Miniprotein binders against Neuralized-like protein 4 (NEURL4). Designs and how they scored, part 18

Target 1, 164 residues: Neuralized-like protein 4 (NEURL4), of Homo sapiens (Human) (q96jn8r1131to1294)
Amino acid sequence: TLEFLENHGKNILLSNGNRTATRVASYNQGIVVINQPLVPQLLVQVRIDFLNRQWTSSLVLGVITCAPERLNFPASACALKRAAWLLRGRGVFHNGLKICEKFGPNLDTCPEGTILGLRLDSSGGLHLHVNGVDQGVAVPDVPQPCHALVDLYGQCEQVTIVNP
Short names: E, the ipSAE of ESMFold2; O, the ipSAE of OpenDDE; V2, 0.75 times the mean of E and O plus 0.25 times the DockQ between their complexes.

## First folded at step 17 (miniprotein)

Design AD3 (from AC5 with E79V S80K; at its last fold request DockQ between E and O 0.88; V2 from the best seeds 0.84)
Fold by OpenDDE base, look of step 19:
Structure AD3 (fold): chain B 164 residues (1-164), chain A 80 residues (1-80)
Amino acid sequence: as target 1 above (164 residues)
Amino acid sequence: SKYRVTIEVEGDPEALKYVARLIRWIAEKMRLKLEIEVKDGKLRITLEGLSEELAKEMAEYLELLAEEWGLKVEVKIEVK
């Protein structure tokens, strides 16, 4: 079953069989990684459970291509300079470099209840899903194995892994 | 924008291929001029049309990327 790893950001509290992540302090230190690596055709989804509008920005979604159990998480995913493909706002980032300016919906404005998904296609393309709708290929050739990463940042204070 | 970033890498052929493909994709997405050369087992990639700030950022990115993939790397920033 899909769940968040115990190796997570300092402000994260896991619950619900490690399927729910809650950031319980501040606006950062909220990175979590899903245990099972992405494989082709596997759709991994998280639901935005709670947004705190006292903060700006929102969750970052992406994948890491390093061993998640050994990862020392920075305060935010955007600080990752290695082995990280991230979706933030409408941008696509690799190792901190902004590659694309406009892709899919703005993650900073997704409301509570939004279900965000990641899926690899047979060619290694990483797809973003929003409420079940394939938004297209964000990254065409992601190294495998890779693990889905969620940074509960800014407004986003709680997410839950949900089944497709 | 008049800055140029050149990366020279060598190492595992498969890693080189991947990095080359990736940089090509990046160049396309960022609308940068791209040149790729292969000589003496080394891959030389040149990106043009960068601002000073982006050139520095790109140089760091490319260096770390190459290292991530176990490649020997040299990076240069030049003003065109």
Scores: ipSAE 0.859, ipTM 0.940, lowest interface PAE 0.5, mean pLDDT 95
Fold by ESMFold2, fold request of step 21:
Structure AD3 (fold): chain B 164 residues (1-164), chain A 80 residues (1-80)
Amino acid sequence: as target 1 above (164 residues)
Amino acid sequence: SKYRVTIEVEGDPEALKYVARLIRWIAEKMRLKLEIEVKDGKLRITLEGLSEELAKEMAEYLELLAEEWGLKVEVKIEVK
């Protein structure tokens, strides 16, 4: 029942019952959001389906802590100045401020087939999973409700929601 | 020269508690000196040791963060 919201970046085409998102133009305008809020026991996972290594940077992964259905998305997730916690490269960002410079693997180097997961722990900590392996707490206290966000930026041209 | 950013916020007590916890975590991760003081029903938070660029970025971030949480806010940047 997990799907990408119909409200998404301008360059996104949804398919496969809204479980697959493809960026069909340019390098940006590729923000997608998962339709259900994160809760304990819910692991939201996406598989990287297609990368174009021509670009230097790749996808951004994170959460939106405001209602996403009518939000006007910017060209890139990193331009969000409100209600956004993002993982980019190895950095952790909140509302555009880079807070941590090294967390988990470098998202810019994850190959096709990588499965990336997000979940909240019982304290509201945001965890990143990579191919089933918990990378630990990226953010200790995320406001709820929040929704998982993927920005199909640069290299990343297609992702699919997968079940655990 | 190093810069200091001071934020004074007031409003809903639960929002103040969250913002204080968040700024404490940020200061820890960025290795900034932090002072927190409660006076006259306001929360005063001082961050020290910032570059000029980071101080400007932090001040903008804190102002928008306070607005996001419905708090009245004043932000001041000083050379220290």
Scores: ipSAE 0.801, ipTM 0.909, lowest interface PAE 0.6, mean pLDDT 92
ESMFold2, look of step 17: ipSAE 0.789; ipTM 0.905
ESMFold2 (binder alone), look of step 17: mean pLDDT 80; pTM 0.741
OpenDDE base, look of step 17: ipSAE 0.853; ipTM 0.938
ESMFold2, look of step 19: ipSAE 0.787; ipTM 0.906
ESMFold2 (binder alone), look of step 19: mean pLDDT 80; pTM 0.748
ESMFold2, fold request of step 21: ipSAE 0.790, 0.794; ipTM 0.904, 0.908
ESMFold2 (binder alone), fold request of step 21: mean pLDDT 81, 80, 80; pTM 0.747, 0.741, 0.743
OpenDDE base, fold request of step 21: ipSAE 0.844, 0.839, 0.839; ipTM 0.938, 0.936, 0.937

Design AD4 (from AC1 with S1M K2E K63E; at its last look DockQ between E and O 0.93; V2 from the best seeds 0.84)
Fold by ESMFold2, look of step 17:
Structure AD4 (fold): chain B 164 residues (1-164), chain A 80 residues (1-80)
Amino acid sequence: as target 1 above (164 residues)
Amino acid sequence: MEYRVTIEVEGDPEALKYVARLIRWIAEKMRLKLEIEVKDGKLRITLEGLSEELAKEMAEYLELLAEEWGLKVEVKIELE
């Protein structure tokens, strides 16, 4: 069973058997991590439950390639300079470097109810799914083990893990 | 004004292979000129055609990447 790890951003409240994460203060400190590493057969999906559209930026989605249980998370995932592949807006980032300007949809405009998924293919390629539709390979060769990460940033105030 | 970033890395051969593959992919995506040379356990990578701002960002990124993979690293930025 997939759950958010108890080690998370300071503004996060976990509920619903640790399958729902809510940012209960401010606009940041909202990093959560899925408790199991990605493997080719595993599709990790979260639904955007609640957005505050007063902000221009929204959630960040991606993976960390180091053990998450003892990490000290920064205020924002975009400040990760190590072991992180991130999707933000339409950009692909590695350790803070923007590698690709345009991949998949703009995460800053995804509405409530959008289901976002991450999985690895057999070659270590990271795939984004949007409402069940594979958007292709964002990152070609992610080291394993890696864990799915969501940063409930700005607009994004609640997400829930959902089954495929 | 264009800059060149040169990195020399040493260490575990498997880590060097991964770092080389990753930097090739990055150079392709960012449309940077790339040269890679591997001799005697050292990997020398040269990226060309960078703005000053990108050269500084790239040098920091490459330094941290090498450290993440346990590689000994030396980075320099040069005006072309």
Scores: ipSAE 0.782, ipTM 0.902, lowest interface PAE 0.7, mean pLDDT 92
Fold by OpenDDE base, look of step 17:
Structure AD4 (fold): chain B 164 residues (1-164), chain A 80 residues (1-80)
Amino acid sequence: as target 1 above (164 residues)
Amino acid sequence: MEYRVTIEVEGDPEALKYVARLIRWIAEKMRLKLEIEVKDGKLRITLEGLSEELAKEMAEYLELLAEEWGLKVEVKIELE
């Protein structure tokens, strides 16, 4: 069963069998990691449940390629300088370096109800799915094992893991 | 002013291959001029056409990347 790990950002409250993450304070400290590593053809999806327009920006979605169980999470995923591939806005980031400026839809403007998915293909390419639509390969060769990461940042205050 | 970043890495051949592929992809995405040389178990990568800020950022990135993959690394930044 897919669920968020207990090791998460300080402002996160898990519920619904750890399938729902809620950021209950401020705009950051909202990183969560899904327990099972991504394997080829496994589609992992989260739904944006609640947006708070008090803040700017929104969730960051990506993967980490290190063991998540004992990782000390920074206040935001953007501060990860190792083993982190992130999608923020329309950008693709690796270890904090912005590699691509325009990939897929703008995550900062996804409305509530949007379902975001991550999937590895057979070649190790990381795909972004938006409402069931494959947006293409964000990263062509992701080291494995890797775990899906969601940073409930800015407007994004709640997400839930959903089945395909 | 444009800057050049050069890294020299050595270590596990598979790690070197991965790093090379990754940097090539990065260079393509960022539209950077790239040169890669492999000789005697060492990988030398040169990126050109970078701003000062990007050069510094890239240098740090590459250094950390190499370390992440257990590679011995040397990085230098030069004004073109």
Scores: ipSAE 0.847, ipTM 0.937, lowest interface PAE 0.5, mean pLDDT 95
ESMFold2 (binder alone), look of step 17: mean pLDDT 78; pTM 0.710

Design AD5 (from AC1 with K63A; at its last look DockQ between E and O 0.90; V2 from the best seeds 0.82)
Fold by ESMFold2, look of step 17:
Parts: structure tokens; sequence; C-alpha cells
Structure AD5 (fold): chain B 164 residues (1-164), chain A 80 residues (1-80)
């Protein structure tokens, strides 16, 4: 079963058998990582449970391509300068560089109940799914092994891992 | 004004191949002109058409990327 790793952002409380992550303070320090690496055909999905629209920006999704169990996370995923591919708003970022301005929907406007998914295709391409709909290849050649990452940033206060 | 960023990298051939593929994809997505060549046993990659701010950001990104992959790297920024 997929779970969030014990190594997570300082403002995260894990519950529900480590399948639910809640940011319990501030607007950041909310990085969580899925315990198993992505493999072809594995769809990792999280549901947005709670949003606070007082904040402007929302969650970040992506992958890290280094071992996550002992990694020291920054306050925000967007500060990762190594081994990170991230989706934020409509942008695609690698190691802090914004590569693509418009990919998929704007994550900052996804409502509560939205199910967001990540998977690798057979060529190492990273796909975003939104409510079961494949948004296409965000990144064509992700090194393996990699782990799905969610940053409960700003608006996003809780996500839960769900099965396809 | 437009700027040029040149990176020269050397090291493991498989790491060089991946870095080159990645930079080619980035250049395509960002609509930057790209030249890749082998010179003096090193891989030389040139990106053109960058703003000053993007050139500085790109140079930092490329240097750190090369280090992540264990490559020896030199990076230059030039006004076109």
Amino acid sequence: as target 1 above (164 residues)
Amino acid sequence: SKYRVTIEVEGDPEALKYVARLIRWIAEKMRLKLEIEVKDGKLRITLEGLSEELAKEMAEYLALLAEEWGLKVEVKIELE
C-alpha cells in the first residue's frame, strides 16, 4: 500500500495509516513523499481534502530522483535545486528552473475533491492525471528511481492518498 | 538585449548523453537556439536568445545540474 514517508516537512501531521497528510501550521514546511518509487504502470493519486483560499498559491506536485528517506527538505519544494521535477500552477520546473509556462490545469485553482495523479510511462515520461484524465507528458525522461512528492503549500492543508 | 550561455562538461559518457538530451528538450520548450558540439574532448553546449535574468538563472541551473550528475563543468555568460 502507498503511504507518506515518515521523513516529511516539519509542519506535517500524518494520519489514517500515513495515507493522509495535514499541514498544521503556517503556509510551508509541508513536503511529503510517497514511500514507494514510481514504476511504469503505477498511478500514485492524492485527493485534495482541505483548502484555505486565504492564500494565493496552492500545492506543488512532482518527483524527486534521489533517495527520500533521509533527505533534509527545504521549507518549500520550489527551493529544491537538485533532483526535483515539479508542477506548480501551470508551470513545469526542474531544480528551480521554470521550463514550461503552461502544462495541464492551474493547480492553484483545483478545488477540494480534485484527485491528482502521477505516473511514469514506458519511456520515463512523467504524466499528470486530473480526476482520472491524463494531461500528457510533463517531463520526457525522468531518471529512476524517483518518488512522488507533494508540497502542501499555501492553500493546501490536507491531502489523502487514494487508490485508482 | 539577448545573452548566450555556454557550458562545457566532461565526465561519464552516459551522464553526458542524458544532460545533452535534457538541455535539448529544455531549449525546445523555452524556444532557445541550441548548439551542441564536441571540442577538446569535452561536450560544449551553447544556448542563445536569453534575457539577462534568464541567462544568470540558466547558468546557475546548468552548473548545479552538471554537479548532480558528477560532471566537471565550466559555464560562461556572454552578451550576443
Scores: ipSAE 0.756, ipTM 0.891, lowest interface PAE 0.8, mean pLDDT 91
Fold by OpenDDE base, look of step 19:
Structure AD5 (fold): chain B 164 residues (1-164), chain A 80 residues (1-80)
Amino acid sequence: as target 1 above (164 residues)
Amino acid sequence: SKYRVTIEVEGDPEALKYVARLIRWIAEKMRLKLEIEVKDGKLRITLEGLSEELAKEMAEYLALLAEEWGLKVEVKIELE
């Protein structure tokens, strides 16, 4: 079963069999990683449960290609300079470098209830799904194994892993 | 003024291939001029048309990327 790893940001509290992550303090320190690596054609999804409009920006979604159990999490995923492919706003980032300006919907404006998914295709392309709709390939060739990462940042205070 | 970033990498052939493909994709997405050549067992990649700030950022990115993939790397920034 898909769960968040116990190795997570310091402001995260896991619940619901480690399927729900809640950021309980501040606006950052909210990185979580899903236990099972992505495999081709497997759709991994999280639902935005709660947004706090007190803050700006929202969750960052992506994958890491390093061992998640050994990862020392920075305050935000954007600070990752190695082995990190991230979707923030409408941008695609690799190791902190902004590669693409406009991809998919703006993650900063996704409302509560939005279901965000990641899926690898047979060619190693990383797809973003929004409410079940494939938004296309964000990254054409992601190294494997890789793990889905969610940064509960800014407005996003709670997410839950959901089944397709 | 525009700047160019040049990296020279060597190491595992498969890693080199991946890095080359990745940088080509990046160049395409960022609409940067790209040159790739192989000489003396080294892969040389040149990106042109960068601002000073982006050149510095790209140089750091490329250096770290090469290290991530276990490649020996040299990076330089030049004014075009």
Scores: ipSAE 0.856, ipTM 0.940, lowest interface PAE 0.5, mean pLDDT 95
ESMFold2 (binder alone), look of step 17: mean pLDDT 81; pTM 0.755
OpenDDE base, look of step 17: ipSAE 0.852; ipTM 0.938
ESMFold2, look of step 19: ipSAE 0.735; ipTM 0.888
ESMFold2 (binder alone), look of step 19: mean pLDDT 81; pTM 0.760

## First folded at step 18 (miniprotein)

Design AE1 (at its last look DockQ between E and O 0.66; V2 from the best seeds 0.00; counts 0 for: pTM E .793 < .8, other shape alone 5.573 > 2.5, unsure alone 69.022 < 70)
Fold by OpenDDE base, look of step 18:
Structure AE1 (fold): chain B 164 residues (1-164), chain A 91 residues (1-91)
Amino acid sequence: as target 1 above (164 residues)
Amino acid sequence: SKYRVTIEVEGDPEALKYVARLIRWIAEKMGEVTIDGKTYKGLKLEIEVKDGKLRITLEGLSEELAKEMAEYLKLLAEEWGLKVEVKIEES
């Protein structure tokens, strides 16, 4: 089953069989990684459960291509300089470099209840899904294995892994 | 002023190919790029694979972006276990 790994950001508490991640302090230190690597056609989805409006920005969604179990997480996913493909706002980032400024909806403005999904296609393309709608290929050729990463940042204080 | 970033990478041929493809894609996504002699706005990208070495040249960068790209490219190469040299020049 899909669940968040025990290796996570310092401000994260896991619950609900490790399917729910809650950032219980500050605005950062909220990185979580899903246990199972993405494989082609597997849709991994998380639901934004709770947004704290006192903060700015919101969750970062992406994948890492390194072993997640021994990764030392920085305070934010944006600080990852290796093996990280991230979606933040409307931007696509690789290892901290902004590659695309306009992809999909603005993750910073997704309301509670929004379901965000990641899926690899048969060619290794990483797709973003929003409320079940394929937003297209964010990254054309993601190295495998890779793991879905969620950074509960800013407003985003809780997410839950949900089944398609 | 515009800047040029040049990287020279050596190592596993498949890794070199991947890196080359990736950088091409990145350049395309960044929008302003010249690829294979065809110019798309202001950036210029040249990729050469020769004798087990990959040479990539990016031109038309701001100083800030040049530094960022240089770091990115260096780390990327290292991530893939490649030997890399990077230089930044004012063009």
Scores: ipSAE 0.753, ipTM 0.881, lowest interface PAE 0.6, mean pLDDT 92
Fold by ESMFold2, look of step 18:
Structure AE1 (fold): chain B 164 residues (1-164), chain A 91 residues (1-91)
Amino acid sequence: as target 1 above (164 residues)
Amino acid sequence: SKYRVTIEVEGDPEALKYVARLIRWIAEKMGEVTIDGKTYKGLKLEIEVKDGKLRITLEGLSEELAKEMAEYLKLLAEEWGLKVEVKIEES
């Protein structure tokens, strides 16, 4: 069963059988990680439940390629300089470097109710899904094992893991 | 006022192969400009593999991007357990 790990950002409260993450303070300290690694054919999906539009930036979505159970997370996923492939705004980032200017939708404008999905293809390519629609390969050949990561940053105050 | 970043890495052959593939893909994507659905050329890249060492040269970078790239490449090599030397030069 897919759940958010107990190791998470300081401003996160888990609920709904650890399938819902809520950022209860500030604008950061909101990193959560899915408890099982991605494997081919596994689609991990989260729904954006609540947004506070008074902030300018929103959630970050991606994967980490190191063991997450004892990892010390920074205040924001954008500060990860190792083992991280991230989608932020319209950009794709690896270890803090923007490697692609435009991929998929602008995450800063995704409304409440949007369902965002991540999966690996058979070649290790990382795919983004938006409301059930495959957006293509964001990153080729991601090392395994890797875990899906969501940073409830800025606008994004709550997400829930949903079934495909 | 353009810069060149050169790195030399050595270590496990499989790690070197992955790093080379990754950097080639990144260089292609980073310089791309998409206009009306058409994608244009990436960063100038040269990769040389000799005597168990990998030499990577990226050219045509701004000073800011060269510094960012050098730090990124150094940390990437370390993540994969590779010995790395990095140099930034005005070109």
Scores: ipSAE 0.673, ipTM 0.824, lowest interface PAE 1.1, mean pLDDT 88
ESMFold2 (binder alone), look of step 18: mean pLDDT 69; pTM 0.630

Design AE2 (at its last look DockQ between E and O 0.87; V2 from the best seeds 0.00; counts 0 for: pae E 1.51 > 1.5, pTM E .791 < .8)
Fold by ESMFold2, look of step 18:
Structure AE2 (fold): chain B 164 residues (1-164), chain A 91 residues (1-91)
Amino acid sequence: as target 1 above (164 residues)
Amino acid sequence: SKYRVTIEVEGDPEALKYVARLIRWIAEKMRKIEVNGEKVTGLKLEIEVKDGKLRITLEGLSEELAKEMAEYLKLLAEEWGLKVEVKIEES
């Protein structure tokens, strides 16, 4: 069963059998990681449950390629300088470097109820799914093992792991 | 003027192959990115074996982007356990 790891950002409260993450303070310190590494037959999906549009930007979605139990999470995922592939807005980032300007939808505009998914293909390509629709390969060759990461940043205050 | 970032890396052959593929892919993507109101145009990538090491050269960068790339490349090599030397120079 997919769950968020107990090692998470300081402003996160886990509930619903560790399948729901809520940021209970501020706008940051909201990084969560899913307990099972991605493999080709695994689609990890989260639903955006609650947004506060008073903040300017929203969640970051992606993967980390190092052991999540060792990670001291920074205030935001975009500060990760190692082992991180991230989707923010429409951009794709690797270790803090923007490598693609426009991929998939703008995450800052996804409404409550949006279901966002991540999976690896057989070649190690990272795919984004939006409401069940494959958006294509965001990055072509992600090292394994890797774990899905969500940063409940800014607007995004709650997400829940859902079945594919 | 434009800047050149050169790294020389040494280590595990599989790590070297991955890093080379990744940097080729990143260079291709970056040619399409606007940076500080300017496109990164004329970005040139050279990857070769020299003196028993993998040498990777990126040319056509602004000074600011060259510094960012140098830091990124150094940390990337370290992430993969590679020995690395990084050099920025005006080209």
Scores: ipSAE 0.566, ipTM 0.792, lowest interface PAE 1.5, mean pLDDT 87
Fold by OpenDDE base, look of step 18:
Structure AE2 (fold): chain B 164 residues (1-164), chain A 91 residues (1-91)
Amino acid sequence: as target 1 above (164 residues)
Amino acid sequence: SKYRVTIEVEGDPEALKYVARLIRWIAEKMRKIEVNGEKVTGLKLEIEVKDGKLRITLEGLSEELAKEMAEYLKLLAEEWGLKVEVKIEES
């Protein structure tokens, strides 16, 4: 089953069989990684459960291509300089470098209940899904194995892994 | 003034190919966006493969972007187990 790894950000509390992540302090230190690597045609989804409007930014979604069990998490996913493809706002980032700024909907404005998904296609393209709708290919060729990463940042205080 | 970033990498041929493809793709994408308040439509990319070495040259960068790209490229090469040398110079 899909679960968040025990290796996570300092402000994260896992519950519900490690399928729910809650950031219990501050606005950062909220990175979690899903245990199973992405494989082609597998849709991995998380639901935004709670937003705290005292903050401005929201969650970051993406994948890492390094061993997640050994990852020393920075305060935010945007500080990852290696093996990281991230979606923030409408931007696409690789190892901290912004490479695209108008992809998909703005993750910073997704309301509670929004279901965000990641899927690899047969060519290694990484797709973003929003409420079941394929937003297209964010990254054309992602190295495998890779793991889905969620940074509960800013407004985003809780997410839960959900089945398609 | 504009700056040039040159990297030379060597190692596994398949890794070199991947890095080359990736950087080409990234350069293409970056030309379509504004990075740190800077339009990079004038970004030029040259890729050469010779004697098992990959040389990548980026031109038309601001000083700050050149530094950022240099660091990015260095770390990327290292991530893929490649030996890398990076040079930044005013063009």
Scores: ipSAE 0.755, ipTM 0.889, lowest interface PAE 0.6, mean pLDDT 93
ESMFold2 (binder alone), look of step 18: mean pLDDT 74; pTM 0.690

Design AE3 (at its last look DockQ between E and O 0.88; V2 from the best seeds 0.00; counts 0 for: unsure alone 67.521 < 70)
Fold by OpenDDE base, look of step 18:
Structure AE3 (fold): chain B 164 residues (1-164), chain A 92 residues (1-92)
Amino acid sequence: as target 1 above (164 residues)
Amino acid sequence: SKYRVTIEVEGDPEALKYVARLIRWIAEKMGDTYEDGTLRVPGLKLEIEVKDGKLRITLEGLSEELAKEMAEYLKLLAEEWGLKVEVKIEES
């Protein structure tokens, strides 16, 4: 069963069998990681449950290639300088470096109810899915094992892992 | 003025290959355009050389800020993959 790990950001409260993450304070400290590593052809999805529009920006979605149980989370995923591939806005980031400016839809403007998914293809390419639609390859060759990461940042206050 | 970043890394051959592929991909993406059609990094130049178990990568055409950012990124990347690394930034 897909769940968020107990090792999470300081402002996160897990519920619903650890399948729902809620940021209960401020705009940051909201990183969560899904327990099972991504495997080829497995689609992992989260739904944006609630947005708080008093903040700017929104969730960051990506993967980490280090052991998630021991990760000391910074206030924001964007501060990760190692083993981190992130999607923020329309950009693709690796270890804090902006690689791509215009990969896919703007994650900052996804409304509540949007289902975001990550999937590895047979060649190790990381795909973003939006409401079930494959947006293409964000990263062509992701080291494995890797774990899906969600940073409940800014507007995004709650997400839930959902089945395809 | 433009800057050049040079890194030299040594270590596991497979790791070197991966890093080389990755940096090539990054350079390609960075050499792309913004939505308005303007070049993201005008004049970006990449050179990769693999010789005698060593990988040498040179990036040219960078702003000072981007050069520093790339240098740090490359250093940390190499270390992440267990590689011995040396980085140099110079004005070109």
Scores: ipSAE 0.836, ipTM 0.929, lowest interface PAE 0.5, mean pLDDT 95
Fold by ESMFold2, look of step 18:
Structure AE3 (fold): chain B 164 residues (1-164), chain A 92 residues (1-92)
Amino acid sequence: as target 1 above (164 residues)
Amino acid sequence: SKYRVTIEVEGDPEALKYVARLIRWIAEKMGDTYEDGTLRVPGLKLEIEVKDGKLRITLEGLSEELAKEMAEYLKLLAEEWGLKVEVKIEES
């Protein structure tokens, strides 16, 4: 069963059998990781449950390629300088470097109820899904194993893992 | 002014191959446009050479800020993959 890992950002409270993550303070310290690595047959999906439009930026979605169980998470995923591939706004980032300016929808404008998905293809390409629609390859060659990450940043205060 | 970043890395051949593929992809994506249609990195050029277990990568056409960011990124990336690395920034 897919769950959020108990090792998470300090402002996160897990509920609903560890399938729901809520940021209960501030605007950051909201990194969560899925408890199983991505494999080509696995689609990891989260639903945006609650947004606070007071903030201008929203969640970050992506993968880390290092073991997450004892990792010390930074305040924000964007501060990860190793082993991290991230989607933020419309940008694609690797280890803090912005690679792409325009990929998929603008995550800062996704409304409550949006279902965001991550999966690997057979070549190690990382795909974003939005409400069941494949947005294509964000990153073509992600090392395995890799682990799906969500940073409940800014606007995003709650997400829930949902079944495909 | 335009800047050039040169990186030389050596180490495990499989790590060198992955790093080369990754940087080629990065250069392709940085050659794209902003939403308003203007080029993100006008005049971007990439050169990759492999000889005697060393990989030499040159990125040209960078702003000073992007050159510094790229140099830091490449140095840390090489270290993540256990590669010995030297990085040089020069105005061109």
Scores: ipSAE 0.767, ipTM 0.891, lowest interface PAE 0.8, mean pLDDT 91
ESMFold2 (binder alone), look of step 18: mean pLDDT 68; pTM 0.634

